# Ledger of designs, part 38: VH-VL binders against q7z443r523to685

Target 1, 163 residues: q7z443r523to685
Amino acid sequence: TSLNMSTHQLTITVNVTSLEKSLIVSIDPDSPLLMTLYLGFQYQPNCTHFHLNITLPKDKVWQKDEEYTWVLNPEHLQHGIGTYYITAVLSERQEGAQQTPSLVSVITAVTQCYYWEIHNQTWSSAGCQVGPQSTILRTQCLCNHLTFFASDFFVVPRTVNVE
Below, E stands for the ipSAE of ESMFold2; O stands for the ipSAE of OpenDDE; V2 stands for 0.75 times the mean of E and O plus 0.25 times the DockQ between their complexes.

## First folded at step 20 (VH-VL; framework fv_levilimab)

Design Vn4 (at its last look DockQ between E and O 0.04; V2 from the best seeds 0.00; counts 0 for: pae O 6.9 > 2, placed apart)
Fold by OpenDDE, look of step 20:
Structure Vn4 (fold): chain C 163 residues (1-163), chain A 122 residues (1-122), chain B 111 residues (1-111)
Amino acid sequence: as target 1 above (163 residues)
Amino acid sequence: QVQLVQSGGGLVQPGGSLRLSCAASGFTFSSYGMSWVRQAPGKGLEWVSGIYSGGSTHYGDSVKGRFTISRDNAKNTVYLQLNSLRAEDTAMYYCAKGRPWGRGSPDYFDYWGQGTLVTVSS
Amino acid sequence: DIQLTQSPSSVSVSVGERVTIDCKSSQSVLYSSNNYLNWYQQKPGQAPQLLIYWASTRESGVPDRFSGSGSGTDFTLTISSLQAEDAAVYYCQQYYSIPYTFGQGTKLEIK
């Protein structure tokens, strides 16, 4: 979904139904933008009231598509199952204020890393975590053991409010 | 009290390198953008480089490809690596604290270091 | 790049007099009702100090005799009653776009 960002900020609403999976938030601007994302649980966060924040684009990335991706692991979602709100406050300028307004596409997805547990004959996520280099296109799996890994991926419906 | 203490200047030959440091205190360093501004002797101010709290870097055209701005939040220090120095790089270099509006941008500078003199001469 | 041109380049004024320094930008620095322009004061042998930001907001600790006005491309720094300690070079600066740029400076001397 692409939005015309005519205002200073937007709010992304995501219903988190599992504490075992990671939430991936991807914001794709049509032109380079600076923005700060604030995470809140059951409240709309702002720059003074938030659980976590991140500034995008990321400074150091392995690949370009990581620049505007925020990976929230279960420990980041420690508040519990429920509605999470992400307020993205856009910079009025990257190279200048002249770049506003911009079109912004937002995608939210959940994912987890799994391996085949031979003893139990089931898929397990034990000892595995979704890495910060994950995107909507690929999952980075960081595990404390060596096995054959797989991942699931689900695009989570969200509501985006432009304020 | 906000303080910016600079070091690392000196005399170098053309083509040489220097590394400037600016140690910050009195504020949450990691939350603010920082900039370097220079002033040639008897001349005006020139913005050289800026780094956001999030790490994004920007440069003036005159130094792009030669200078590198970086920060170490653990040390509350911002750096400017000056490579391939030219005579026209001779200036007093100031580090300056930005004032963020929730973004940690180095937009305008409410506090300045004491300056570090860089002289490039054969 | 946005060029800022100040006028005058230098001026000598007596204590108690009104002083105005103009700054003209090559393009508008106005966006969403905010002017991305600042004013700095630099006294001899010192680092610059912030006077005005957002074109008209006075920095904390700055005497009220200093004021900023203007919008778009034309800005003015005013000193309502010049004091001896106001002898300095004054710079306007835009942060509307990168690279940030300064005016060439205005040297204010006391008669």
Scores: ipSAE 0.021, ipTM 0.595, lowest interface PAE 6.9, mean pLDDT 88
Fold by ESMFold2, look of step 20:
Structure Vn4 (fold): chain C 163 residues (1-163), chain A 122 residues (1-122), chain B 111 residues (1-111)
Amino acid sequence: as target 1 above (163 residues)
Amino acid sequence: QVQLVQSGGGLVQPGGSLRLSCAASGFTFSSYGMSWVRQAPGKGLEWVSGIYSGGSTHYGDSVKGRFTISRDNAKNTVYLQLNSLRAEDTAMYYCAKGRPWGRGSPDYFDYWGQGTLVTVSS
Amino acid sequence: DIQLTQSPSSVSVSVGERVTIDCKSSQSVLYSSNNYLNWYQQKPGQAPQLLIYWASTRESGVPDRFSGSGSGTDFTLTISSLQAEDAAVYYCQQYYSIPYTFGQGTKLEIK
């Protein structure tokens, strides 16, 4: 969906149902916006109260579609199963006349890397981690072994508030 | 006015090393990414390496593990350390100024240095 | 890696003529409504100079006779009325994906 950020921030609510999967937050602004995202578990975060933050676009990317993607691995989500809040804030204020409206599209998804463990005949995540080149459409799997891999995606419902 | 002044080229034997320098002026150097692009004699352009304003780096496959890009924001200078040089590395090396928007990415090359020739020959 | 293929490899034309140079990308370079493709001009003995960024936006100081068009994978540089000073090699460049790559170049000569 496309959202107007003319008030300089918005809030995304995501219900996390698994402590094993990674959360992918993808933002597609209509122009190259500099923004900061803040993560909170069971509370709405701001610039002084948060668990984690990131500034987008990222410091280093391999493809430009990674610039506005936040990858949150299980270690980032260890606060529990439940509702996480993400507050997105424009990092700089425009001067002068009324700000031109900016629109953003937001998609959230969960993903995990799996490989087929031949000895146990099961899918396993051992030795694999979702990497920083992951996006809403593809998962980078960083593993310490070679084998057959698969990943899954589920686009999660979200609630977005503009303030 | 933006200016990129290069130095450090020359003739070197295979397996040798050189360090290229690119001194910048006319812009806020610490806010911009920088890149090196090379051109073998009579050939096209090849991106070699880039460095973000924050110091993160990328390398082309042909030079990864042999070349190192670095920057000194106090001296407004970007460097390219060329190690384990091969005959195929013979080229004119250009430094190029990256873009100012976003996080200072080492792409979008709006200003280029004058070039520094590196010749790898026995 | 993204390959850029330019066409033609060379062209010889008279002053005042219209010239087009094509650049085809092996993968889309479009993201967030921007095409991550630039055009450069390199005159003999000089470093390249930026002409067009984001496929169609002229860099400051570039004459209006230069224009860029296209999206996704197919791009064109047009010189609407060639001047003698335009003799050069022209390169397209993608900066969508590492490694950044250039087309092989198009040499433009004045008859």
Scores: ipSAE 0.474, ipTM 0.786, lowest interface PAE 2.1, mean pLDDT 84
ESMFold2 (binder alone), look of step 20: mean pLDDT 90; pTM 0.935

Design Vn5 (at its last look DockQ between E and O 0.04; V2 from the best seeds 0.00; counts 0 for: pae O 6.8 > 2, placed apart)
Fold by OpenDDE, look of step 20:
Structure Vn5 (fold): chain C 163 residues (1-163), chain A 122 residues (1-122), chain B 111 residues (1-111)
Amino acid sequence: as target 1 above (163 residues)
Amino acid sequence: QVQLVQSGGGLVQPGGSLRLSCAASGFTFSSYGMSWVRQAPGKGLEWVSGIYSGGSTHYGDSVKGRFTISRDNAKNTVYLQLNSLRAEDTAMYYCAKGYPWGRGYPDYFDYWGQGTLVTVSS
Amino acid sequence: DIQLTQSPSSVSVSVGERVTIDCKSSQSVLYSSNNYLNWYQQKPGQAPQLLIYWASTRESGVPDRFSGSGSGTDFTLTISSLQAEDAAVYYCQQYYSIPYTFGQGTKLEIK
């Protein structure tokens, strides 16, 4: 994962090597900001050219750390294995009176939910997906069956100075 | 009930290092920012460092480059690594909990640890 | 950095009397109708305790005799009727911008 900062936007570059796992993107600015994230595959997206977008912070969250977290499930990453680009366009500060953020922490992680498949004696993700309430701290697992046992998690943290 | 229990203070020579710990309980630790505030003997309060729930960190100018704040959400603990200590760093160090608004800013101090004394002396 | 100056630095008052402590900021800490200013009480040998947040909201468990007022750059902590247990050092603190800063403190003694 790499990050490219500009005056009013930042770009996150993520190499997706599996279409079975979810990508979690957490952007943590110094002050509350309104921002829109745009997803692109093999190109840098913008406000007019993108595959998917989201506005952060989220309006409704169960936990505070969900506010600036974007969960991209395999269905969102169906374009293929390769490099995904996320462009975050900064807009307005929401609350607080602090200066324009000079520091942004960006963490990208991949995760999946697993259960023990007793018949095959192996871990399986069948029937399970990572929920939208997942963060870099916790994985929400949504399964169409009653058994959940574990998840994997790989984090790539980065702090970016936007001065 | 919210509790903040500190440890890791002590006497150290100039140039030395210490690591302070603050173990939290009674609230969803991962959702809150945390701060360290210090107080030199007989002096006022000085904000030292803060860490957001999301992990962003900030420091007072007097400690920038020498101190490092971090957190382990799995252990519900916030840390302060004190390096290159100076005599003027001698103080009671408090950890403080943030207010549960926003995304977990380390700017409210509604609960405090009991304090950890750091003495830097030759 | 935002500097906070409290006045007085120390005061001795009798039980039952009204006490006011002022806090002046070097710049406004008002934003979007909110004043980013807290008041703390620190008794001898204890950690500070939050009294007032958002300049005028009393923290849970804080006696009614404590109140905060003011806006922009001028704030006041008021103790309507001083009690013996109120002997402490009081601090204002701004969280308008980093670094967060405290006033120098006001030592309140009981006559």
Scores: ipSAE 0.030, ipTM 0.598, lowest interface PAE 6.8, mean pLDDT 88
Fold by ESMFold2, look of step 20:
Structure Vn5 (fold): chain C 163 residues (1-163), chain A 122 residues (1-122), chain B 111 residues (1-111)
Amino acid sequence: as target 1 above (163 residues)
Amino acid sequence: QVQLVQSGGGLVQPGGSLRLSCAASGFTFSSYGMSWVRQAPGKGLEWVSGIYSGGSTHYGDSVKGRFTISRDNAKNTVYLQLNSLRAEDTAMYYCAKGYPWGRGYPDYFDYWGQGTLVTVSS
Amino acid sequence: DIQLTQSPSSVSVSVGERVTIDCKSSQSVLYSSNNYLNWYQQKPGQAPQLLIYWASTRESGVPDRFSGSGSGTDFTLTISSLQAEDAAVYYCQQYYSIPYTFGQGTKLEIK
């Protein structure tokens, strides 16, 4: 899905229902934009009141789909199950340029890495984490063992407000 | 108007070092990524290294651990330090201007320097 | 790493004819409706020059006879009416993922 972004910020609201899965937030603009994202649990964050922030595009990436992706692991979401708010704010714009609306695509998803635990004949996530190179297109699994592994991926409902 | 002027090449023995320089003008240097691309005699192009506008660096597998890219925004200059040189590093080295600012990513190369020859032989 | 394979490796054609050069990527370079694939021209004794970016967008100053097409893994550079000054080596280049990679080149000669 895409949104017109002709203001200086938008707010993403997402319900987190599991403290075991990682939240993937993708904000893909159709043109280069610098932005800062702020995370809040059960309140709308801003530049002075937030739990976590990130600047996009990320400074160190290996593939294009990583540039505008925020990976929030369980340690980042340990504030609880419930509603998380993400405020995305443009950090700069071209002064004196003709104003044009920017299209942005917002996708939120949850993912988790699993491996096949041979002794118990079951899938487990112990010793595996979702890595920072994860995107909407792929999940990086960082495991401390050599086994058969897999991941799940679910797009989750969210609300996006332009302001 | 955009210019990339290179210097610092030459003849060096295997195991030696060189530092290549690329001085930029005609654009806001600090807003763009820069890359180095090399071409061995009679061969094709190989991306060697890149540096984002924010300072993050990346390297091709053949040079990782031996080459270091850096930038000095006050001097509008990107550098490539070539260490532990091998015969296969013999090439024309080009610096190239990366993606427009706002992304900070050294993507397509719209402007190239004139090239600097590096020859590694005993 | 993404490998790019060009075909043909060389071609000799007459002025005024249509030339196509293909580039096959080992992985898709499509993201968010854009193909992260460029074409460069390199004339003897010169640095490469950008012709096409995003698979099909001409760089400023590039004549209309050059066009790019394709998506995902299969790309084509077309010269619709060849001119003598088009003799050069042509390279495709992906910028979807690091390390960036180039095709092996296609040498275009005038008969």
Scores: ipSAE 0.128, ipTM 0.687, lowest interface PAE 5.9, mean pLDDT 83
ESMFold2 (binder alone), look of step 20: mean pLDDT 91; pTM 0.935

Design Vn6 (at its last look DockQ between E and O 0.04; V2 from the best seeds 0.00; counts 0 for: pae O 10.5 > 2, placed apart)
Fold by OpenDDE, look of step 20:
Structure Vn6 (fold): chain C 163 residues (1-163), chain A 122 residues (1-122), chain B 111 residues (1-111)
Amino acid sequence: as target 1 above (163 residues)
Amino acid sequence: QVQLVQSGGGLVQPGGSLRLSCAASGFTFSSYGMSWVRQAPGKGLEWVSGIYSGGSTHYGDSVKGRFTISRDNAKNTVYLQLNSLRAEDTAMYYCARGYPWGRGSPDYFDYWGQGTLVTVSS
Amino acid sequence: DIQLTQSPSSVSVSVGERVTIDCKSSQSVLYSSNNYLNWYQQKPGQAPQLLIYWASTRESGVPDRFSGSGSGTDFTLTISSLQAEDAAVYYCQQYYSIPYTFGQGTKLEIK
C-alpha cells in the first residue's frame, strides 16, 4: 500500500490479492473534514471517472471509529485481482478544530469472517461477509447461520501531512 | 462513574525511559480522545500529547520525536512512552479525557487522572 | 501556536467579594459562533478540574457563582461571591488548534 498526496487530495494504492476478502479503509483526519473517496481499478480515479464512491464522515454510525471508515466487500472489488486506487478529495475543514498544516492517518486492512465448520474440521467463510460497520479495530460479521466465528486481519498504517 | 487511574511514573536518569499508563472506566473509552498534560514543580500546565478516538496522534514541540502516545481500546487504556528523558521533563503527568466529538466537535478535558510523578535526575 | 496570557498572575481577595480573572489569546479562538476556550481550577495537591467550557458553559456540578464570558481574544472568569474553598490556581486553555495551550495561571488566595 502506498499514498500520494496533493494539496486537496490524496491517493491510496492497494494491491488486492484476494477476491474473497474485504478491504477496510480508514482515513482519520486530525480535525473535522469532509471528503469524497473514489475507487478505481488499475487507474487513478477522480470525480468524473470511478467505479464507486463514498462521502466521509458517515452520517450515521454506531461507533465513533466508523465515521471515517470505508468497507469494500468482494462485490465492490469485482473488477479483479490487481491494484486498486482510492482518491480522497478533501472538501471542507473546520478551522475551529485544527489549523494548517494538518495530519491524516490512513490505515488499510484486509479481513474476512470465518466460522468453524465442524464436519470438515476447518475454518470456512461460507455464508458470512464483513459488515459495513466494521473498522480497523472491530470486524462485524454478518452470517446467515449461527456458529463460532472468527476473523483474520492485516493492517497497513500510515500518517500523512495535508497541506 | 468516570475514572482515570494512572501508573508508571518514577525516578529515572537523563536519557532514560518510562512508560505511563492511564486506565479508564465508566464510559465508552473508544469514543473519546485522550490527552496527557504535565506540570513541572511549581509551574503551570503544559499540554504534552493527544490521541483522537480514531487514533490520530499529536505532540507538543518540546516532546516531539521523544514521546509516543498510544491507546488500547480493548484495555481501555491510554499510554505515554517517554524516551530520551531530560531534566526539564520532570513533572506531574496527568491523563485527561477529551470530548466524544462528532464531525464538527472539538476536544476538551472534563476528567483527569490523579497524576503520575516523573522525576529525571542524575 | 496560540499564546494565552492571564491577568492578574496572583490576587488576594476576601470571602464574599467579586473576583475577575482575564485571559487574552494571541489570536481569535472563535469559530462559527463557538469560542474554543476552557477554564480550570486546580487546588493544592489536586488535579485540575474543568469549570467552564465553550467560554461560557458551566460544567456540571460547578457552583453558580462561577461564570465565563468573552469572545474572540478576550475572556473572563468571574466568581461573583468568593468562598474559602475557591482558593486555587485558575487556568484558561484553548482547544481551537493544536498544540493546545494554557494560560500561565492565576493564583487566587483568600484574605
Scores: ipSAE 0.005, ipTM 0.593, lowest interface PAE 10.5, mean pLDDT 88
Fold by ESMFold2, look of step 20:
Parts: structure tokens; C-alpha cells; sequence
Structure Vn6 (fold): chain C 163 residues (1-163), chain A 122 residues (1-122), chain B 111 residues (1-111)
């Protein structure tokens, strides 16, 4: 869904139901925007109270679809199953920017990398991680072994509030 | 007036080293990404390396591990250190300006330097 | 790596005529509403100059006889009324994915 970003801030809420999967958060503006995202568990974060943050677009990307993607691995989601809040704040330093509303598209999804465990004849995630180049278009799997592997990808419900 | 003034080229033996410099003026250098693009004699353009305004770097496959891009925002200068030079590195080397929005990525080339020739021969 | 293929490799055309140059990408360079593809002009003995960015947006100071079109994988540069000073090599360039790549170039000559 696309929203106007005229107030310099929005909040995304996402319900995390698994501690094994990675959360992919995509905030895709229709024009270049510098923003900082703050993560909170069970509370709305701000610039002084948060668990994790990131500045978008990323400083180093290999493809353009990575620029406005935040990959939150299970290590980042250790706070538990439940509601996570993400506050996105527009940076006041927007060289060359005009005072116009920007439309953003927010997508949240979960993904996980698996390999075929030959001895047990089952899929396992041991030795595989979702990598930082992952996006809503593809999952990067970083594995420490040479086996057959796969990934899943599920778009998850979220709400977006503009403030 | 945007200007990119290059220096540091020349003739070098295989296996040798050079450092190319690109001095910027007429814009807020620290907000922009910068890239190096080369052109072998009579050939097309090849992107070599780029650096974000914040200092993060990328390299083309043919130069990875041998070339190092860096920047000095106090001197408004981007550098390319060329090590372990080979005959196929012979080219005109251009610096090019990226753009300032976001984190100043090195991928939008709206202004180019005059070029610096690097010749690698025995 | 994304490969860009230009056609024709060269063309010889009279002043005042219309010229088209095609660029075909091995992968889409479209993300959201932007095509990450530029066109450059390189005159003899000079550095390249940006003509068009995001496939179709003319850079400031570029004459309106230059236009770009296309999306995804297929792109075209058009010069609607050729001038003598337009003799140059024209390159398309993608900046969707590292490494950034250029087409092989199209040499435009005035006959």
C-alpha cells in the first residue's frame, strides 16, 4: 500500500509469530528519501529509545531493490514473539529536496533458508542464514555446507500509521 | 561551477603501482559518491570502482583485490590506488561524480574529470 | 552481471535527419517506478557527458532534440533533428546492479 509521507514520520506495526524466521521490511518511496528506522518490541520507538536502528537508503548495496530494505534476523528479534513497532523518521537533511509529499510502499515479509538434511531426510536451517542482500524479490541464503537448499517467503500483515 | 581535476597517471611497468587523484570543486564534495571509469584505447567504457559519501566501497571484478578507492573530504579529493598493474589495465581513467541524496551513492555520473592516461608496458 | 547490447554499432546520417539507437538489457533495470539506465555522449577526445537519466529524463542543458524511451529491458535514444556537433559515440549504462555496465557504444558519423 502507498501512503503520503507529509509529517516526516510513520509507524509500522508487525506481529512476529516465529523466532526462527527473518523479517524483511521494505519501505519504498517514490522519490529519494533519507530516513532512519527505529525498532521497538511492544512499544513505539523514537530516536532516543529503541532496540535497533538503520538509515535508509543503505550505504552499500549490490542492487537497487536493496536500498530501502531492512533485514531483521532472529538475532535481531530475540525480544520475543509479539508486536514489533518500526518508526520511520525522515531526515531533515535532504539536499536538493522539495517540500512535497512522498508516497511510500510498505511491505513486510518473513523468510527462512533451509537445507536438506540427508541423515534425517528433513529440511533444516542449521548452518544457513538469511543474508543482508535479501529483499522482497529474493532471499540470499548464506550456508556453510554444500547441500541442496531452499527458502520460503511469506508476506505478513502489518499496519502503518502516519503522524 | 563543478570541476573534477585529475592527476597521477603515467607509464609504469607490469606489477607496478600508481595513485590517481581527482580534486573536486564547485560543489559540496562530502555529500556525493564518486566513481572511477576507464576506457582502454579504442574501446568502450568500464566501471572500475565507486565510493559512497560515507566511505563504503565497491569494485569491478577485474580490479578487486588490486585497486583501492579512497576519499579525503578535507581535501575534496578521491583517490584510486592501482597495485599489481597488468597490460590490460592500460586505459584512460576518468573520475565521475555520483549524487548526494540518501547516502551519496557512486552510481549517477553527471560530471566527469578530464581523464588520466595509465600505460602499463615493459 | 547485466549485459547491455546497443544497436546499431555505427550509423552515418545527414544533418537534420532522425536517428534512433537501441539498448537491450539482459535483465530488467526497473525498480518501483524508476529505470536505472542512463545515456552518455562522448565526443572525440573528450570525457563522456550525461544526456539522459532514468531512461527518459533529460539532463539540464541537454537540447530537447535528444529523448529517451523504454522500460525494463528495452531502451531507445532518439535524436529528432541531427546537428553536426552530435557526431560522437553514444553509450547506455545501467546502475541497477554491481558491477555497473555500459553498452558497447554506437558511433554516430555525419555524412
Amino acid sequence: as target 1 above (163 residues)
Amino acid sequence: QVQLVQSGGGLVQPGGSLRLSCAASGFTFSSYGMSWVRQAPGKGLEWVSGIYSGGSTHYGDSVKGRFTISRDNAKNTVYLQLNSLRAEDTAMYYCARGYPWGRGSPDYFDYWGQGTLVTVSS
Amino acid sequence: DIQLTQSPSSVSVSVGERVTIDCKSSQSVLYSSNNYLNWYQQKPGQAPQLLIYWASTRESGVPDRFSGSGSGTDFTLTISSLQAEDAAVYYCQQYYSIPYTFGQGTKLEIK
Scores: ipSAE 0.407, ipTM 0.781, lowest interface PAE 2.8, mean pLDDT 86
ESMFold2 (binder alone), look of step 20: mean pLDDT 91; pTM 0.935

## First folded at step 21 (VH-VL; framework fv_levilimab)

Design Vp1 (at its last look DockQ between E and O 0.57; V2 from the best seeds 0.66)
Fold by OpenDDE, look of step 21:
Structure Vp1 (fold): chain C 163 residues (1-163), chain A 122 residues (1-122), chain B 111 residues (1-111)
Amino acid sequence: as target 1 above (163 residues)
Amino acid sequence: QVQLVQSGGGLVQPGGSLRLSCAASGFTFSRYGMSWVRQAPGKGLEWVSGIYSGGSTHYGDSVKGRFTISRDNAKNTVYLQLNSLRAEDTAMYYCAKGYYYGRGSPDYFDYWGQGTLVTVSS
Amino acid sequence: DIQLTQSPSSVSVSVGERVTIDCKSSQSVLYSSKNYLNWYQQKPGQAPQLLIYWASTRESGVPDRFSGSGSGTDFTLTISSLQAEDAAVYYCQQYYSIPYTFGQGTKLEIK
């Protein structure tokens, strides 16, 4: 979904139905932007009231698709099952970028890392965490054990409001 | 007018150290990433290291643990500390400006320094 | 790491002729409709200079005879009508992933 940012901020609404999975938020601008994302649970966050925040693009990445991706692990979503709100506030436009309204594509997905537990003959996520380098294109799995790993990936329905 | 003026380098014995400097002007230095790229005599280009505007760093595998990239925004200068030098480190070293403004990544080299020759020989 | 392979490694061409240099990447450098690939020109005794960025956009001051094309893993630098001053080594470079990598270079000589 592509949105035209006519104002200085947008709000992403995501219904989280599992506390065991990570939420991947990808905000892909058509031109380089500096923005800060604020996370809220059951309320719309702002720069003075939020649970967690991040500034994008990230100040260190290994691949370009990481620059505008926010990985929210279960510990970041500990508030519970329900509606989370993410407010993205534009800080400044990057030098050389077009001064026309910015087009922003937003994708939200949930994912988790799994391994096959031989003894129980089941998939388990124990000891595994989705890494911060994960994107909508790839899942980084960080585990404290060695085994065969897999991941699931689901696009989460969302509502985006431009304010 | 963007300018990158390099200094340092020279002849050094294996195991020795050098410090390269690249003084920048003509742009808001603190808002851009910077990189070092080297070229062995008669060879191609090799990316060595990069530093974000915010100070985060990356290194090529061949220099990890031996080279250190840093920057002094007050002096508009990026540095490359070369330690534990090896013969294979012999090369022309270039500093290069990143393209992106803001949280500038050290990629996309639109301007280059004049180069500094580093020769490692016994 | 992403490896870039250029072809040919060297070529000799007469003034006025068309020249094409290919660059193939071991994996795609395409993301969000942009190819993270640059072309550089390095003349003898000089530092490299940026020619093309985003695979197909000419850097300011670069003559119109230079053009870049391609997407994903296959890219091409084209000089429509070679000039004497175009004698140089040309490099492709990806900045999609760390470490940034260059092709091995293509030496272009004038006949």
Scores: ipSAE 0.816, ipTM 0.911, lowest interface PAE 0.5, mean pLDDT 92
Fold by ESMFold2, look of step 21:
Structure Vp1 (fold): chain C 163 residues (1-163), chain A 122 residues (1-122), chain B 111 residues (1-111)
Amino acid sequence: as target 1 above (163 residues)
Amino acid sequence: QVQLVQSGGGLVQPGGSLRLSCAASGFTFSRYGMSWVRQAPGKGLEWVSGIYSGGSTHYGDSVKGRFTISRDNAKNTVYLQLNSLRAEDTAMYYCAKGYYYGRGSPDYFDYWGQGTLVTVSS
Amino acid sequence: DIQLTQSPSSVSVSVGERVTIDCKSSQSVLYSSKNYLNWYQQKPGQAPQLLIYWASTRESGVPDRFSGSGSGTDFTLTISSLQAEDAAVYYCQQYYSIPYTFGQGTKLEIK
C-alpha cells in the first residue's frame, strides 16, 4: 500500500487540565505508513515551528500497540494548562500510482503512576513515572523503588481535523 | 523473484563461534526488516532474532547476550553471529524477510532462506 | 511471553476431507482491528511457507482451500477439500509482542 500522504494532515486539539498526568496520543492508521507529529502549545505547529516532534511508527517496539503511540510526560507538557495542538503529517513514498487514502483512528488519554506509601497511608507518585512503552491498552510504570503500584487511565475529549 | 541464499554453518564445539550469512535479492533490501528462526532436529520453530531496516535489534531470551544480528545494506546481506554456543543451539537456522512498512519491522516472514545447519557437539 | 497452543498435535485424514487446526493464544494478539497471527506450512525438508497473515488474509498464491478465522485468543486454520500435497506440519505464529512465538505445530498426514 503506497499513498500520497504529503497532502494529508490531521490536527488534534487536546485540553490539558493537569500538569501531573501524562498524555497518551494514539494515531493509528488502518495500514502501516510513516508520519511525523508536531506539538504546539496554544498554536498549530508545523515542521518548522513546534515544541516537540516524533516520527511514527517508532523505530523499535516490544508490542504492536506501541508503534503509533506518543507518550507525553509532565516535563513535555511544562508549557502550561490549556490547549495543545498536534499536527500529524502523513508521509508518502513514491510508488508510481496513487493509492487509496489511509483510514486513521485517534485516541487521547491521560494516565499517572502511583504507589501506596505505607508511612502516610496514601497514594503517591514520587519516584514513579509513566514509561515510554505505555499505550492506550496499558500503562508502564517506572519507579526507583520496589513498592506496590497502581495507575489510573482516562480517555479525554479531543477534536480532530483533517486538512 | 525474492531469493534468500544462506551460507555459513557447520560443526562447532561447545563454547565456539560461527557467523551465518543470508544474501538477499529481488526486493529493496534496505526497506525491510530481517529475522532468524531456528528449528532443532525434530522440533518446532523458534524465533531467534530480528533487525529493523534502520538497524534496531531484538533477541529471543535463549540467545540474548550470545548472538548478534547485523546487516550490511550495501551487500544486501543479514548476518547472525553465534557466540558461546551450546549443544541446545544445534538447529537448522533460517533467515526470513520481514514486512515493509514505515520502519521495516522484522516480522511477518513472507520469504525464507533454504536453511543452514549448525551442529554443536564435542 | 505469549504462548501459542495448537490442537490437535497430529491428524491423519483422507483426501477431499475438511480439516481444522486450532491455535490458542495465552493473551490477545488483537490491536487496531488486526490480529497479529500468521499460519505457516512446512513440508518435509523445506523451509516454512506463509499461508495466512493477520489471522484471515490469504498470502498471494495460496489456494482458496486454505482459510483462517478467529480473533483475540482463538484462531482456526481450515483446509477444505484436502489434497495429497497438503501433508505437512502447520504452525501458527504471533508477532504482536517480543519475543515472537510459534505454536508447537500440527502434523497433517494423508491416509
Scores: ipSAE 0.575, ipTM 0.819, lowest interface PAE 1.4, mean pLDDT 85
ESMFold2 (binder alone), look of step 21: mean pLDDT 91; pTM 0.938

